# VH-VL binders against q89xp2, part 12

Target 1, 226 residues: q89xp2
Amino acid sequence: MTSPCKHGDRPPGRHDLVFVSPAGWRAMLDARDDLAADSLLARWPKMRWPTIRRRALPHEATGVALGLPLPPSAGKKRVALLVEIDHVASVARPPSLQQARAYAPRNWWPTLDRLDGLALRHSVDARVYGSLAWQSLTGLDYVTGRSDLDVLFEFRSETDIDRFVADVAAIETSAPMRLDGELMSADGAAVNWREVHGGASELLVKSIERVVLLDRHQFISGATGS

## First folded at step 1 (VH-VL)

Design v09 (framework fv_levilimab)
Fold by ESMFold2-Fast, scan of step 1:
Structure v09 (fold): chain C 226 residues (1-226), chain A 116 residues (1-116), chain B 111 residues (1-111)
Amino acid sequence: as target 1 above (226 residues)
Amino acid sequence: QVQLVQSGGGLVQPGGSLRLSCAASGFTFSDYYMSWVRQAPGKGLEWVSGIYSGGYTHYGDSVKGRFTISRDNAKNTVYLQLNSLRAEDTAMYYCAREGDYWFDPWGQGTLVTVSS
Amino acid sequence: DIQLTQSPSSVSVSVGERVTIDCKSSQSVLYDSNNYLNWYQQKPGQAPQLLIYYASTRESGVPDRFSGSGSGTDFTLTISSLQAEDAAVYYCQQYYDTPYTFGQGTKLEIK
């Protein structure tokens, strides 16, 4: 479904999919009796399913910190993994709205279609993360009646961000689920779209390495150009 | 059959040195982080030092500059070199494998007594 | 440093009773849906043994009477229907940040 990029061509960013090599999985399973004993985890290397980058704990500075989200039936836990850089086989973008649509509940389809059209009109690259993304990647049951639709909106310099988030809010008013998500600049810094729509003067900006409060105008102007 | 077997403790004078060893078996040693945790007689547990699979090290403030953790992946062994020992370093020293984000298994412990 | 405070420091109860041990963290140890808090049991003359990891996941081989709960800064270890072999010192431990730290321990005595 998603073609992975070679790790050296692109570093993993927020919500990017990280594929661990067969050698990396063998090393982890040999070292981790808990992973080897879990029949669901044993499927990950066999099916070549990805992991995601997570923020490294301070003691993990010398490796690649990864997370593996388990479906709700398995306790909705994240398995924390640490691999050496040489065990990262490839990195890929999260699934597109179109890729995820086939795995979504049918009543979500109109919302996904509206978002896809909106993203195209505003020069935004829209990707899915969270429950729907993992359901589309694995075929396992991650989406429940309580699930949000989580969308990553990577905007470009030509994007009118204020108009875009107003349109997202309008789509949400008729959606059968909560529409969560992030606006992401080209350099990988992200902020919840609802905070931007709400007119907050300072935004909680997230990157793979940290969370900081940043002036709204600086975030938006940096992303759209001077 | 995952095991950690410790050796190298003993009685030393203040200012002395000791080297503790912890031999691992039953798992791929080179893939795991390893730690040393100590326990003074009748007291609680105190983390002392850790070493990553790639050899990067970290230390508790009480032992920085005096203790050195190292590993030999070919011998499946982690070491703790104790220098400039003080009476307050008297403790049972445990090596422990860092699983995912917990300590399991633990070695049997090595007693270090610093006394004059 | 993250400080862990346990209560009570010691407790004496009879076989068959329920015991709760609390662990309070000076800051949140919750990250990415995981609570980086573990519980260990140490019997006299023995090395500590892992009981619970990620605040509520029971280690393989640990009896069902042991359970962990809590999130963020407040955690509890519960032992239902206490047995004589449960006499030990119990420690909480955080793995969120270095230095890794332990609570001061709770000594459980069986009457």
Scores: ipSAE 0.000, ipTM 0.410, lowest interface PAE 17.6, mean pLDDT 84

Design v10 (framework fv_levilimab)
Fold by ESMFold2-Fast, scan of step 1:
Structure v10 (fold): chain C 226 residues (1-226), chain A 120 residues (1-120), chain B 111 residues (1-111)
Amino acid sequence: as target 1 above (226 residues)
Amino acid sequence: QVQLVQSGGGLVQPGGSLRLSCAASGFTFSDYYMSWVRQAPGKGLEWVSGIYSGGYTHYGDSVKGRFTISRDNAKNTVYLQLNSLRAEDTAMYYCARDTIYVEYDAFDIWGQGTLVTVSS
Amino acid sequence: DIQLTQSPSSVSVSVGERVTIDCKSSQSVLYDSNNYLNWYQQKPGQAPQLLIYYASTRESGVPDRFSGSGSGTDFTLTISSLQAEDAAVYYCQQYYDTPYTFGQGTKLEIK
């Protein structure tokens, strides 16, 4: 599985998994009839499945804003949750490619294997998010014939970004699905890999807190700071 | 049929109060954020207030402290209490279903509108 | 607050013609690969109706002659072959941040 870290050791980053305590789930279900009435949501705490962090709305400033994606069979809707910080039990990284492989459609296996090898060669930590991640975490059917493979690529200072995204594009040409995903710097800032491959001189860089436009060199070198 | 049916408008003097109601049918009301949007005669649209299924609320600056949004999920109804009304509050008031956190981020279903006129 | 400016304020066109309506945002409404920009159609005496969300996705039941494009701060609504029933006021709306704001509206009149 993913290696968890306690709240306070490292705050949740993009696509990180947030586990809510039993007391936190009880407080939420008691306060919200919409959650308590949903049979799948009632099972969530019993199965100990995670949530993900989302951007907080202005009225949510006093808590931890979380999201819970439901599978397509349940309408494929996002459930918004708000919990007290003390109700965050632990945080974990998204599933690795290796962990996700066991839950993926068999025709995705060659692509996953190629990406795993590529990431190793380029000193990149590759993890899945989106439909495949949730299928891996819950065992429920999230992946459909229309699903993208969503990959988070955390690169290091020694990574040759231009060669890496060119190789990702090459792998996609033989993939049975659209290969979407993000390049993430060590400080947690992320950009869509396809935007980098397209040669844009300015990149739309996303963090958990905000979105900014940076030049390519600033993003790659990590010069943005805090 | 997915529908929002409004009531409660009318003519009121400055400083007066009105309560607007918006009754929902054809969908699971408690799954949705609900908003009120107004339109002064011959003018454009202005977002007024929103309420999450669990009761969290937002207000536009022009109405903050004077208007109160609330909902009753058991009755599938959202309300807007208008207090300390001013002539510039004269408008058609629409309730709208807000798809935030459910699907996409838009006002996808609108009520027919309730006219509020503030005049001597 | 995010300000949306539409152009033109009004336009008169004939049935079968192509029409474009522009919406400019005072700041980017692009976040997490989605442009938080919606288009609404309001016919005389009626409530607004959602036409396009996320800048380019048509709402179910909306005719394919309607399309949206743009990203960041500059957005366009296009009607490829105008029909008589398209006479309406069109509004863009940002859903990036509260307060949610609308453009001033563009009146589309059929000759």
Scores: ipSAE 0.006, ipTM 0.443, lowest interface PAE 13.5, mean pLDDT 85

Design v11 (framework fv_levilimab)
Fold by ESMFold2-Fast, scan of step 1:
Structure v11 (fold): chain C 226 residues (1-226), chain A 118 residues (1-118), chain B 111 residues (1-111)
Amino acid sequence: as target 1 above (226 residues)
Amino acid sequence: QVQLVQSGGGLVQPGGSLRLSCAASGFTFSDYYMSWVRQAPGKGLEWVSGIYSGGYTHYGDSVKGRFTISRDNAKNTVYLQLNSLRAEDTAMYYCARDFYGSWYFDYWGQGTLVTVSS
Amino acid sequence: DIQLTQSPSSVSVSVGERVTIDCKSSQSVLYDSNNYLNWYQQKPGQAPQLLIYYASTRESGVPDRFSGSGSGTDFTLTISSLQAEDAAVYYCQQYYDTPYTFGQGTKLEIK
């Protein structure tokens, strides 16, 4: 973590951003007549806007499974895309809290600042995904009055997870929005922070590969079976 | 007036490290994708690395794992950290800007020479 | 990777003459009406400078004697009424797919 936004240091994770070349966009759109007619998708490669890594559907035998969330003005749809690996220009981590702050509603700024300070104190790397991330990446209006603030909290072995999620819950009580988000271990497994805070003995753990129920102790210690 | 002022080159032994800097002025730095392009003595241009305003990076295959590009938008500066240098990395290194929506390098820095020799 | 091949590798011409430099791409760089191919000029001891982008659009401040043409895989840079200051190496570049690649360069000498 000494190099901000450096990619390739770990296996593919949830919410990772994928930048596709014009060649890759052409290949994807040539396979899908329904998408080739979309004017917003035509702008995507020109503006260098990313896609998001997603879990592959069972029928997707080859390539890299991608998702593209359209803004509310375009129906708030998620477009499923598939690209061959040679057309992937870059894979990157989602925006940091500091990077996204400039694009957030002003009344969200105190919450973002509190979360940034909390993450630093607990050795947590905090990143945004969802509506705020896409608004910061594209400049398009994704955030609405009903939007959650979605935060990815990557914890380290020294992190006091129970103390951390209690402090996140305290910050949410004074926030102008619902604070959604995930705790992620170094191996890329993630769980909703509220499940951890709620004291559940089993957690719904998500990865780019699968979704499984794990014992709380197994998740926190990183002792997951392959 | 647009300026890209480079520094940090020099002579280094194989296996050594250098950090190149490119200081931008005269434009809104955060509106630009920034790249490093190198040129070995008497040879052609080779794209090395690029970085989005948000900090997301690309690397050419010849430098992956050895070079790290980074930027500080508050300081209007892009950096290239060169590690595990080899004789074949000897080149003039240029920084270049690319406005989002354009897809071309409209302005280049003056270049900084990196010489790797025993 | 997309390979760009320029021809000729070098050429020597007199002031006032016309020269054409070709750039051949190993695959099409045309997408949605844009050819993602650029031309740069590098004078001795200087950094490269943009001449032409999107195959045929001249950069602001570039003399009208420079023109670009072509589409898909075959591109040409034409310099008419050559001046002494045009002595340089000229490079084509594709911005269609990563890694972003340059042609090997064409050295233009003026007698």
Scores: ipSAE 0.035, ipTM 0.586, lowest interface PAE 6.2, mean pLDDT 86

Design v12 (framework fv_levilimab)
Fold by ESMFold2-Fast, scan of step 1:
Parts: sequence; structure tokens; C-alpha cells
Structure v12 (fold): chain C 226 residues (1-226), chain A 119 residues (1-119), chain B 111 residues (1-111)
Amino acid sequence: as target 1 above (226 residues)
Amino acid sequence: QVQLVQSGGGLVQPGGSLRLSCAASGFTFSDYYMSWVRQAPGKGLEWVSGIYSGGYTHYGDSVKGRFTISRDNAKNTVYLQLNSLRAEDTAMYYCAREYFDDYYGMDVWGQGTLVTVSS
Amino acid sequence: DIQLTQSPSSVSVSVGERVTIDCKSSQSVLYDSNNYLNWYQQKPGQAPQLLIYYASTRESGVPDRFSGSGSGTDFTLTISSLQAEDAAVYYCQQYYDTPYTFGQGTKLEIK
């Protein structure tokens, strides 16, 4: 089958999946009675489910800051975790649209198929994050009737961004759900696609390390390295 | 079919460098964690380094800062760059695979590449 | 790092006898009901071969006379009814944490 780690020499990006080693899980659970007592957290390492990278809090040491999103049945909150760098086993890209499709509500399938075709035509690598991604990774019920479809669109220098977001908006018009998501440059900087489509002169650009307001042309130029 | 074929060993003087290669065939290379394990003449096994399919690496204490493991998933090959070689690095170097989802252990090994460090 | 100590360092036995090799870990390698401990066999001039994983699960193609047992810090490899082709060095290995570590090996000789 398809390995989630096939693009491992790429710089780490937003929404990338972080797998913690057995020793790392043991160390975390031994240090935190609250985590060890949680039955769902106990299942996480056994099932080899990933976590996600988050920005480190001031209180946290020099470890790797991670988050673990819980499904709605468990209160739909994120658990903050901290591991030593040596306990990070691997890093993988979020699931592709095709990988996530099998776990999606059937009425979402036409939208997923249209997005996959659009991404291919525009030289965009489209991946799923949020509720659908976690449902596809764990088999747990994350997607509800109120869920958005969250898509990460990694664009290339040749991508016509204005045309691409216009086409995304057109697909959303016939979709049974709200289509949310981010445009991401090769260096990992991301911006909400809807903000770009809306013609905003300044964009809220996010990366793993920081959040900054950039002029639209600065974002596009910075992404291409010119 | 499933095999790992090694190359790149040889005789080198202390302080020198060598690059070892391990070419995989017969399986989906990107599904496997790859390790290098060495064995000095007449001695036991020592794990040297490992790399996940996504590129994250680990090293044994004796080689940290001197050796670099890397892989090219498109070419189904894992590499070990040996720098600042010492006499005590003289060993047979093996590459081996481990299926990352199973924690199966190293089930397929290369034939070994001899590295001799002497003046 | 996790240290693995094997005993005995060498043993000489006759064909048909039972032999046991012990491996002691400096730390528990048990997590969530799984012991992250493997056993390998290395014959002269050959690369090692995986015999047992998860402390007690026999690798495909390995003869029934090989078995693994133990949990946490104390593990045993057993060869019932020893055969001439079993002359080799046997190694335990942990994959609970990196760096992966091996025991020093047990040399099994046939009288």
C-alpha cells in the first residue's frame, strides 16, 4: 500500500503527522498520571496513531511540542503533549484526498473527486487535515454533520493561484459541506484559501514557528524565493 | 525478489571517508525503516544508524557526528556516509530492513560490506 | 541507552539436547503488553537471521524447536532437540528505544 512517509526529505510542514516511539509514549505516560488514566490515550500508541506538531508554549522545555485531537465523543479537545526529540520516530504528510475518501461520508465523494482532479490540473498537492483526516487515520468518529472539509493545498511556482482559488470556490458552491483550507508554499508558510480568493491586500500567514501579516504579493513572491 | 545488495566498502586510512550503498529490490522500499549494523572482526553486533521512510534518523553513540545515513526512495537505496574514520570503525557493515508498522525486527539483511581502516 | 546482557557467553552441547540462552535488559522493554525484544542467529560467514520478534513470536520459516519467552527485563531463547546446523552465535536485540542495542552474543558449539 501507500506509505505516508514517501516525501520524507521535504521540510516539515503544517499539519504533518508525528509518530512517537514506544519509549516516548512510555516516558510521557509515566510523567503524566492524567494521560495514563485516559483509556483513549492508552490506545493511541498501541494502534500506532500519530500526533501533530504544535507551537511550543513558554512553559515547555526544549522538547518537541505535540497535539493530539480527540473525537467529539471524548469532548473534541486537543491534548498537549511534549516529547524528547529522540522519541520522534517519524514524520509523515497528511492523508491524500484518495486515502481519506474511503472514510468520508458518501455525499462528500463528488467534492473530493473534483478537488483531486483540480489539484492535478494546477500542479497542487492536495491533502486532508482536520476531522476527515483523523477519521481516516484512526477509524474513530471525528466527522459530524457540522464538520468542514479541511484541505491543505501545497502549490508550486507555476500554479496560477488566482485561477486555482476561483475554481475551489466554484466547487464549494455545489458541495454538501463548507470547504475550508490553506494554501501552502514549499517552505511551509500557509494562508487560508478563502482569504486569498476574497482579494485581501494583507494575508495572515502561518508557519510552525510564527504568524505574520504579509502583503499578498510578498507572500506569493516569498513562496517562490524571488 | 526481495533482496538488499551492498557496495562501497574498502581500505582507507585513519581520518578518511567512504560511502556505503544498499540497493533494495523486490519490495516497496518506502514502507521500511532501514538500519546499518556493523560487526568488528570476531566481535558482536553493533547497531550504527537507522532511517525512517520519511527521513528521520537515529545514530549510535560511537558514530554521532561522524556518520550520516540517508536514503533515496525513488532509487530504492539507503546510504551510509562514513567520515573521520578510526581504526575501531573496522568492521563488516550490514544494511537491514524493518517494516515500520509491524515492529517485526530486521528480517532481510544485505550481504555485508567490509570497511578496513588502517595505515 | 538500554544494555542487554546474555548468558552464557558460550555453551557446548550435543545433538538432541535442550539449550537455553538468557538475555537481561537494564530497563523494561515491555510497553502496552508487547516486549520489544528480538532474537537473531548468525552462522559463520553469514549475515544475521531473525528468529523471534516480540520476545515470543517465531519468524516465518523458523523451525518449531526455537522458542522465546520472558517479559520486561528477563528473556530466554530455547532450542529443543538441538541439531548440528544450529551451531551459531545468538543475539538478543531491543527495539524499545534508540539507539537499538544488541546483547554481546552467545556462541553455541556442537560437541
Scores: ipSAE 0.007, ipTM 0.452, lowest interface PAE 14.2, mean pLDDT 84

Design v13 (framework fv_levilimab)
Fold by ESMFold2-Fast, scan of step 1:
Structure v13 (fold): chain C 226 residues (1-226), chain A 118 residues (1-118), chain B 111 residues (1-111)
Amino acid sequence: as target 1 above (226 residues)
Amino acid sequence: QVQLVQSGGGLVQPGGSLRLSCAASGFTFSSYDMSWVRQAPGKGLEWVSGISSGGSTHYGDSVKGRFTISRDNAKNTVYLQLNSLRAEDTAMYYCARDEYWGDYFDYWGQGTLVTVSS
Amino acid sequence: DIQLTQSPSSVSVSVGERVTIDCKSSQSVLSSNKNYLNWYQQKPGQAPQLLIYWASTRESGVPDRFSGSGSGTDFTLTISSLQAEDAAVYYCQQYYSYPLTFGQGTKLEIK
């Protein structure tokens, strides 16, 4: 159904950024009157802004299903795009906490700094997605007074997951925003960190391909190299 | 096979006007941004103007208000209208195709000489 | 406006030698993990030709002896083993912001 990941290569992860080639953008705009009429969408390829992978609809099996979120001022909608695989120019990881910091509200800085330090101590690769990520990528206003801070925590075999999520919860208690986010294993499977912290025996594990319920030990053991 | 064939240019007196043309073939012209770059005799390259596939225009500080870039997608041609010409506008003028995702000039026309003198 | 300064302004070297040309930008041209800095070669009587884009990506058909490096504000074009046909003026160019700008050029002469 999906191509297997090569040994030693990391599979494309949730929230990874997908850059579409100029030919791909031209093909999409030529095929879609609604996209061509939108001045912000016309600006998107010229500014080299990315898209994100989304779950393909049943009729989209032949292409790469992508989305791009529009800022609240443009209706806060997600534009659904479909491109041929040859039109995917590159894939990048979401912005790091350090990259996003400069674009964040000043009162978020202590929380970002604490999360960055925590991730370093626990051998976690922490990245932002959602509103702050798009604001840092585009310079457009995505973050509002109601925005969550969305963080992707990719853990390693040496990570003490239970201690890590307890420390994330502790940081959230003093944060000026809700701290949302996902724990992601090296193979790309992700789960909301709050479900792990809450002690649920079954976790709703998400990947770019599917959503499955896994035993908590199955998810954590997979992360530890079993 | 991408080709950019330039025409226009010539000798003109200060205060005069010229229209430069750049006819494109071998690619979907309407999908590409186009630019004009000039080079005074014995000097370096200077970007003059650009027009996007969507029609938005930009100009270098030295030519803003005097030069106008335009395009005719039905004719696969980009134009540069030169008005209020000065001696310092004397240069070889090149049209170039912008690969707008890559933000670089991948194909250049052969150039057309503009000489402004009495 | 972004100003690009190339050094040296002129250089004369022998066939087979290694040559480096530097380009310094007055501000960073890095965005989304990509440097908007390009290199062009112009031979006498000809239009410029693209050599390197995004600081380090070699254009199709350009010989392997040409390479680009650097990030942010400091960039280098390297020719690892100079050939006679490499005699030309080399220009760096930024496409980070309007107005687009070029360096003043570096004239490369073969001894």
Scores: ipSAE 0.000, ipTM 0.409, lowest interface PAE 16.6, mean pLDDT 84

Design v14 (framework fv_levilimab)
Fold by ESMFold2-Fast, scan of step 1:
Structure v14 (fold): chain C 226 residues (1-226), chain A 120 residues (1-120), chain B 111 residues (1-111)
Amino acid sequence: as target 1 above (226 residues)
Amino acid sequence: QVQLVQSGGGLVQPGGSLRLSCAASGFTFSSYDMSWVRQAPGKGLEWVSGISSGGSTHYGDSVKGRFTISRDNAKNTVYLQLNSLRAEDTAMYYCARGVTIYDSEYFDYWGQGTLVTVSS
Amino acid sequence: DIQLTQSPSSVSVSVGERVTIDCKSSQSVLSSNKNYLNWYQQKPGQAPQLLIYWASTRESGVPDRFSGSGSGTDFTLTISSLQAEDAAVYYCQQYYSYPLTFGQGTKLEIK
């Protein structure tokens, strides 16, 4: 779980966890009275909880654009943050399926176990994002009876993508929740797994930097840019 | 509670200059992006310029090099300096507050507008 | 630049009827499962007012007869059970990329 430093070989990618330094938190809270007055946000740096990378809007080109989703009890508010690169203390991968399992509703466990086994068989690195990820990271109640299970599937060159998404669809048929998620190539470009399973000729491919339409073959071959 | 009060418009000849002001109250001004949007008589809305909470500026293609947006956080005011004015710059100019929540932005509060008329 | 095309350019409808206004973007405005597409209402002699942001989220105080839908490049504003006070020009706007752009507007007149 040890993250490389901000100067490591792996920069923040989609759904990566970004830990802001104490100085960075102080600068943000000093600049925004609304954030400083929020008891959950005052607690965030003390608990050493992360934020997530979001795509920077054009006017945010000089900083690191971050997001912080608050739990449903706080109105499902999403907080946009912008920090200087020197205020990024470390970066970590999203929680694995195994790490998140202990925080999931018990009726989700069979689905999580099936996905974990499937990922292992297909050389896929499966991680959670969204409500379950934040619940596992903070211990706060993010998951509700209407929550989707959001999974990031990082595939490798040897992965049979068509077979993998067909098996994901099969697992979803017996799941107690909607299984949402993204297929991510080694270069960090991601697409909703359901679009791939549905046979769409063009895929809406997302990266930290942009959103583009790509031919299905180009994405599956791994010839995408980040 | 949130208010944006505009001033500084008027009639000027082509090639002239004006400075528009938008005074904000009821919120932490320094934490918000601000934009200027204009509307020529009987026409639609055109985004002119924006300035982020951090001071980054952007301009519409028709005004680049002629207009300058700036802000004074101590005075809770955003400015638009209009130089080398042309007849086609004649419009009602609105300031607007940009809201950034997580990944998205929109304009939730608008000033009353200030009229700029460029004619000989 | 991202171009937004609205249709129709104008429409006249009776009170109580349903109206749909379409907005087509030249490029996708979807990122991280959010559409950076907003709708504004402008009544004669007034500044624009926000109706809907993120394609489908109603601004506080906006009646639920106003709804937004769509994703990526195709968006629709729907007004159910039209009221006399809804006579206005409606604009879509993208906040995805600079320069920010608006549609040309749809003028809604009540018969």
Scores: ipSAE 0.000, ipTM 0.415, lowest interface PAE 16.3, mean pLDDT 83

Design v15 (framework fv_levilimab)
Fold by ESMFold2-Fast, scan of step 1:
Structure v15 (fold): chain C 226 residues (1-226), chain A 120 residues (1-120), chain B 111 residues (1-111)
Amino acid sequence: as target 1 above (226 residues)
Amino acid sequence: QVQLVQSGGGLVQPGGSLRLSCAASGFTFSSYDMSWVRQAPGKGLEWVSGISSGGSTHYGDSVKGRFTISRDNAKNTVYLQLNSLRAEDTAMYYCARGKYYDSSGYFDYWGQGTLVTVSS
Amino acid sequence: DIQLTQSPSSVSVSVGERVTIDCKSSQSVLSSNKNYLNWYQQKPGQAPQLLIYWASTRESGVPDRFSGSGSGTDFTLTISSLQAEDAAVYYCQQYYSYPLTFGQGTKLEIK
């Protein structure tokens, strides 16, 4: 999707796109001379390009912490931004595999098509983040010969996780790039798919709020005990 | 060039077991998905089970819990273990190669078939 | 499960005629601009042979007279100029979702 959607009360998702209002951009640029002087940053609000949510530092607790990844030609660093909640115009999911496909290297197309088909068969919502996502959102060159394909796999209760990650691993076998990515539960907790496929008994689970070690069965089933 | 050679069929009583084998040659076996498809006498094709290049397994509803698919990449062989056989399992069993190792494709090569007869 | 319904169940035609076989899916098998729908030919006493994959792509070595069409839920296999050797049972098959399923088959007899 290239247009933000503001509707819905789901928990904050990893890799969600955050669109800042014109007033919010003005406030940020006025507060930061270094950002105002950057010609690429000046284009961001004019092109209506998004930012991405990040975990807030302790001193940022009163605002919305955002990141803006710069392309490799500009040093490939994240610009840390902070905006008031009233300046968040809208929030959208990261691009689907279909949306990102046209911006990907042609030799990535078979892998993207296989992943999209696999995700649909397993009741998984597959989204792209990282270099390919930003290239598709901005038209700028983020993807390089060293880039991974980064995929966010949001699974459903009916998804057979072990079967799904085994099939992802099979797809990677013939892929022209490293296939990185996260499995995300409906409540927004995510884990690297490769860690699940590797059979680890405890997983490093990430969310907007925290990073914790969790029993594999607990993550997959979502069970906490009642 | 590509060959799938099957063995292990035969006559068995209800409740019995058989192990079907499908030996592959002429391609990089470990890179391909493999499936078993059966056909009862005079009837149509029924997909029975599949195993991906990564080892993920799937089963048709009628055989789940009774049949087990496995592969030995060192021997270039896919197996189907048939347990708790019923009269309705009587069929010609074919092994077939998936064109794409990620289970996104189609069956481009088939074995010659192995007859399994379940009779009292 | 995805169900595939073929029509007709059988058809008898003469050499040189055109025949169409339809396959209807209970749900869409379209993903990322590809239809996960295949066609197979099975002659008596033989294993099935792949004819068409992704609804319309002809497998290598398959004669030009065979063509596939359709998208989503409705698919057709067409044989434009029947030869005696085309007498067989034809099956559609979806590779979209597990369990994989086949249509019931269409028996083509040539007079």
Scores: ipSAE 0.000, ipTM 0.411, lowest interface PAE 19.4, mean pLDDT 83

Design v16 (framework fv_levilimab)
Fold by ESMFold2-Fast, scan of step 1:
Structure v16 (fold): chain C 226 residues (1-226), chain A 124 residues (1-124), chain B 111 residues (1-111)
Amino acid sequence: as target 1 above (226 residues)
Amino acid sequence: QVQLVQSGGGLVQPGGSLRLSCAASGFTFSSYDMSWVRQAPGKGLEWVSGISSGGSTHYGDSVKGRFTISRDNAKNTVYLQLNSLRAEDTAMYYCARVGDYEDILTGYYYFDYWGQGTLVTVSS
Amino acid sequence: DIQLTQSPSSVSVSVGERVTIDCKSSQSVLSSNKNYLNWYQQKPGQAPQLLIYWASTRESGVPDRFSGSGSGTDFTLTISSLQAEDAAVYYCQQYYSYPLTFGQGTKLEIK
C-alpha cells in the first residue's frame, strides 16, 4: 500500500494539517449520523478543510486518530475522528506567520511582523496553530478578544535558544494578546517557550506519541531520541 | 450559462514563470472546488492541482514546490502560478470545475465544465 | 498513488458496432457503495467532457448508447451502437484519493 506518509517525507509533526480524501469523508459521514446531522461538520468535506492529528486511544488500533476543532460559535468543541490510513490524502505544515497575517486582527500585525523577523534572525521556522491557524484555513471566526496567538517555533542546532526566548518575551510585552507557543526540535519534540524562558532545569516535553520530563540540556542539544 | 475563460499562456524559456488565469461566470464560484489539468502534445491528461471552496490546495507529484494554485472569489477567478518551468511542462492547461455539492453525502466528484485550454510552451 | 491502466490503447471499429474500453485500478476506488471513477470523452481540438460518473451514472445529455459498469478495481465503458461522432480519446479518472489520476487514454477510430 502506498500513502503520503510512506514516501519518505518527514512523519507528521505537532499541529500538522491532515487532509482526508473525498472517499474518507464519505465513509465517516455514512458511519456517523451525528456528524452528518451537523450542518457545519457536513460542510467540512465540501470545503475540504483539514483536520489535525491527535494521540490515539488504546482501542484505536486500526486507523489514524484525528481532531477537528469547531469555532466558538459552534461551542469550541473538538470532534474526534478516526480514518483508515489510505484515506489520508496529504499532510501539510501549519500556516506560516505570513500566510496567517491577512486573517489576523489588524492590531496583531505588528506582533506578527516582529516575530517573523525574529525567526529569520535566529534560524527558526515559525508557524501558527490554534485559533488564528483555523481562522486562516477556513475563513470562520475562531479568533476572539480573549484568543492567544499560538506560535510553533522549530529551532535548529545553530539557534541560540536563550536569546530567542528572551526576544520573544520582549515582543510579548508590547503585544495586544498573550503570546503562547512551543519550541520544537527537529525530531518533533516540543516544549512551551515560557518554561524555557523561566530557566527550569527540567522541561515537560510533548510529542505526538507521549509526554516526558527531560533535562533542559537534553532537549536543547536535540538528544531526545526519535 | 456556466463559462470558464482562460488566459495567460505563452512561450517561455526553461526556468521562467507564467501565471494562468481562469475567469468563471454563470455559477456561484465561491461554492465550488476548482482544478487544473494539463495535456502534453499528443499525450494523455494529467491532473496538476486543485483548490477547494474553502481554500485547501493539493498538487500532483511532478509540480509540487514549483506551481501554486490560488483563487480570488471576489473576481470569480482561479489562478495557477507556474515557476521554475521545464521543457516537460509544455502542455495545454485546462481549468475545470468540480461537480455540484448540493448534497454533501452524494457529493459530485468529477469535472463537469472545462475551460478552452491555455497553451504553455517551454522552449529555448 | 493510484494507477489507472486502460486497454486497449487504440481501437478501430465500424459504425453500428459495439466497443468496450477497460480501466484497471491499482487499488479499490470503492467506498460506501460508491465507485469514485469517471469517464471523459475528448474529441480532436476540444477540451474533455464528462460522460459517466460514479462508474455507471450517465451525465445529463449523454446518449444512452454510452454505459459504464464495474466496481472496485475493474471498470468498463461500453458504446453499444457506434456513431461517426464517437471518434475520440476516452479517459477514465479516479477521485478516490489525491493525487487525482487519469488512465493513459484509449483512442477510438471509426472506419
Scores: ipSAE 0.000, ipTM 0.482, lowest interface PAE 15.0, mean pLDDT 84

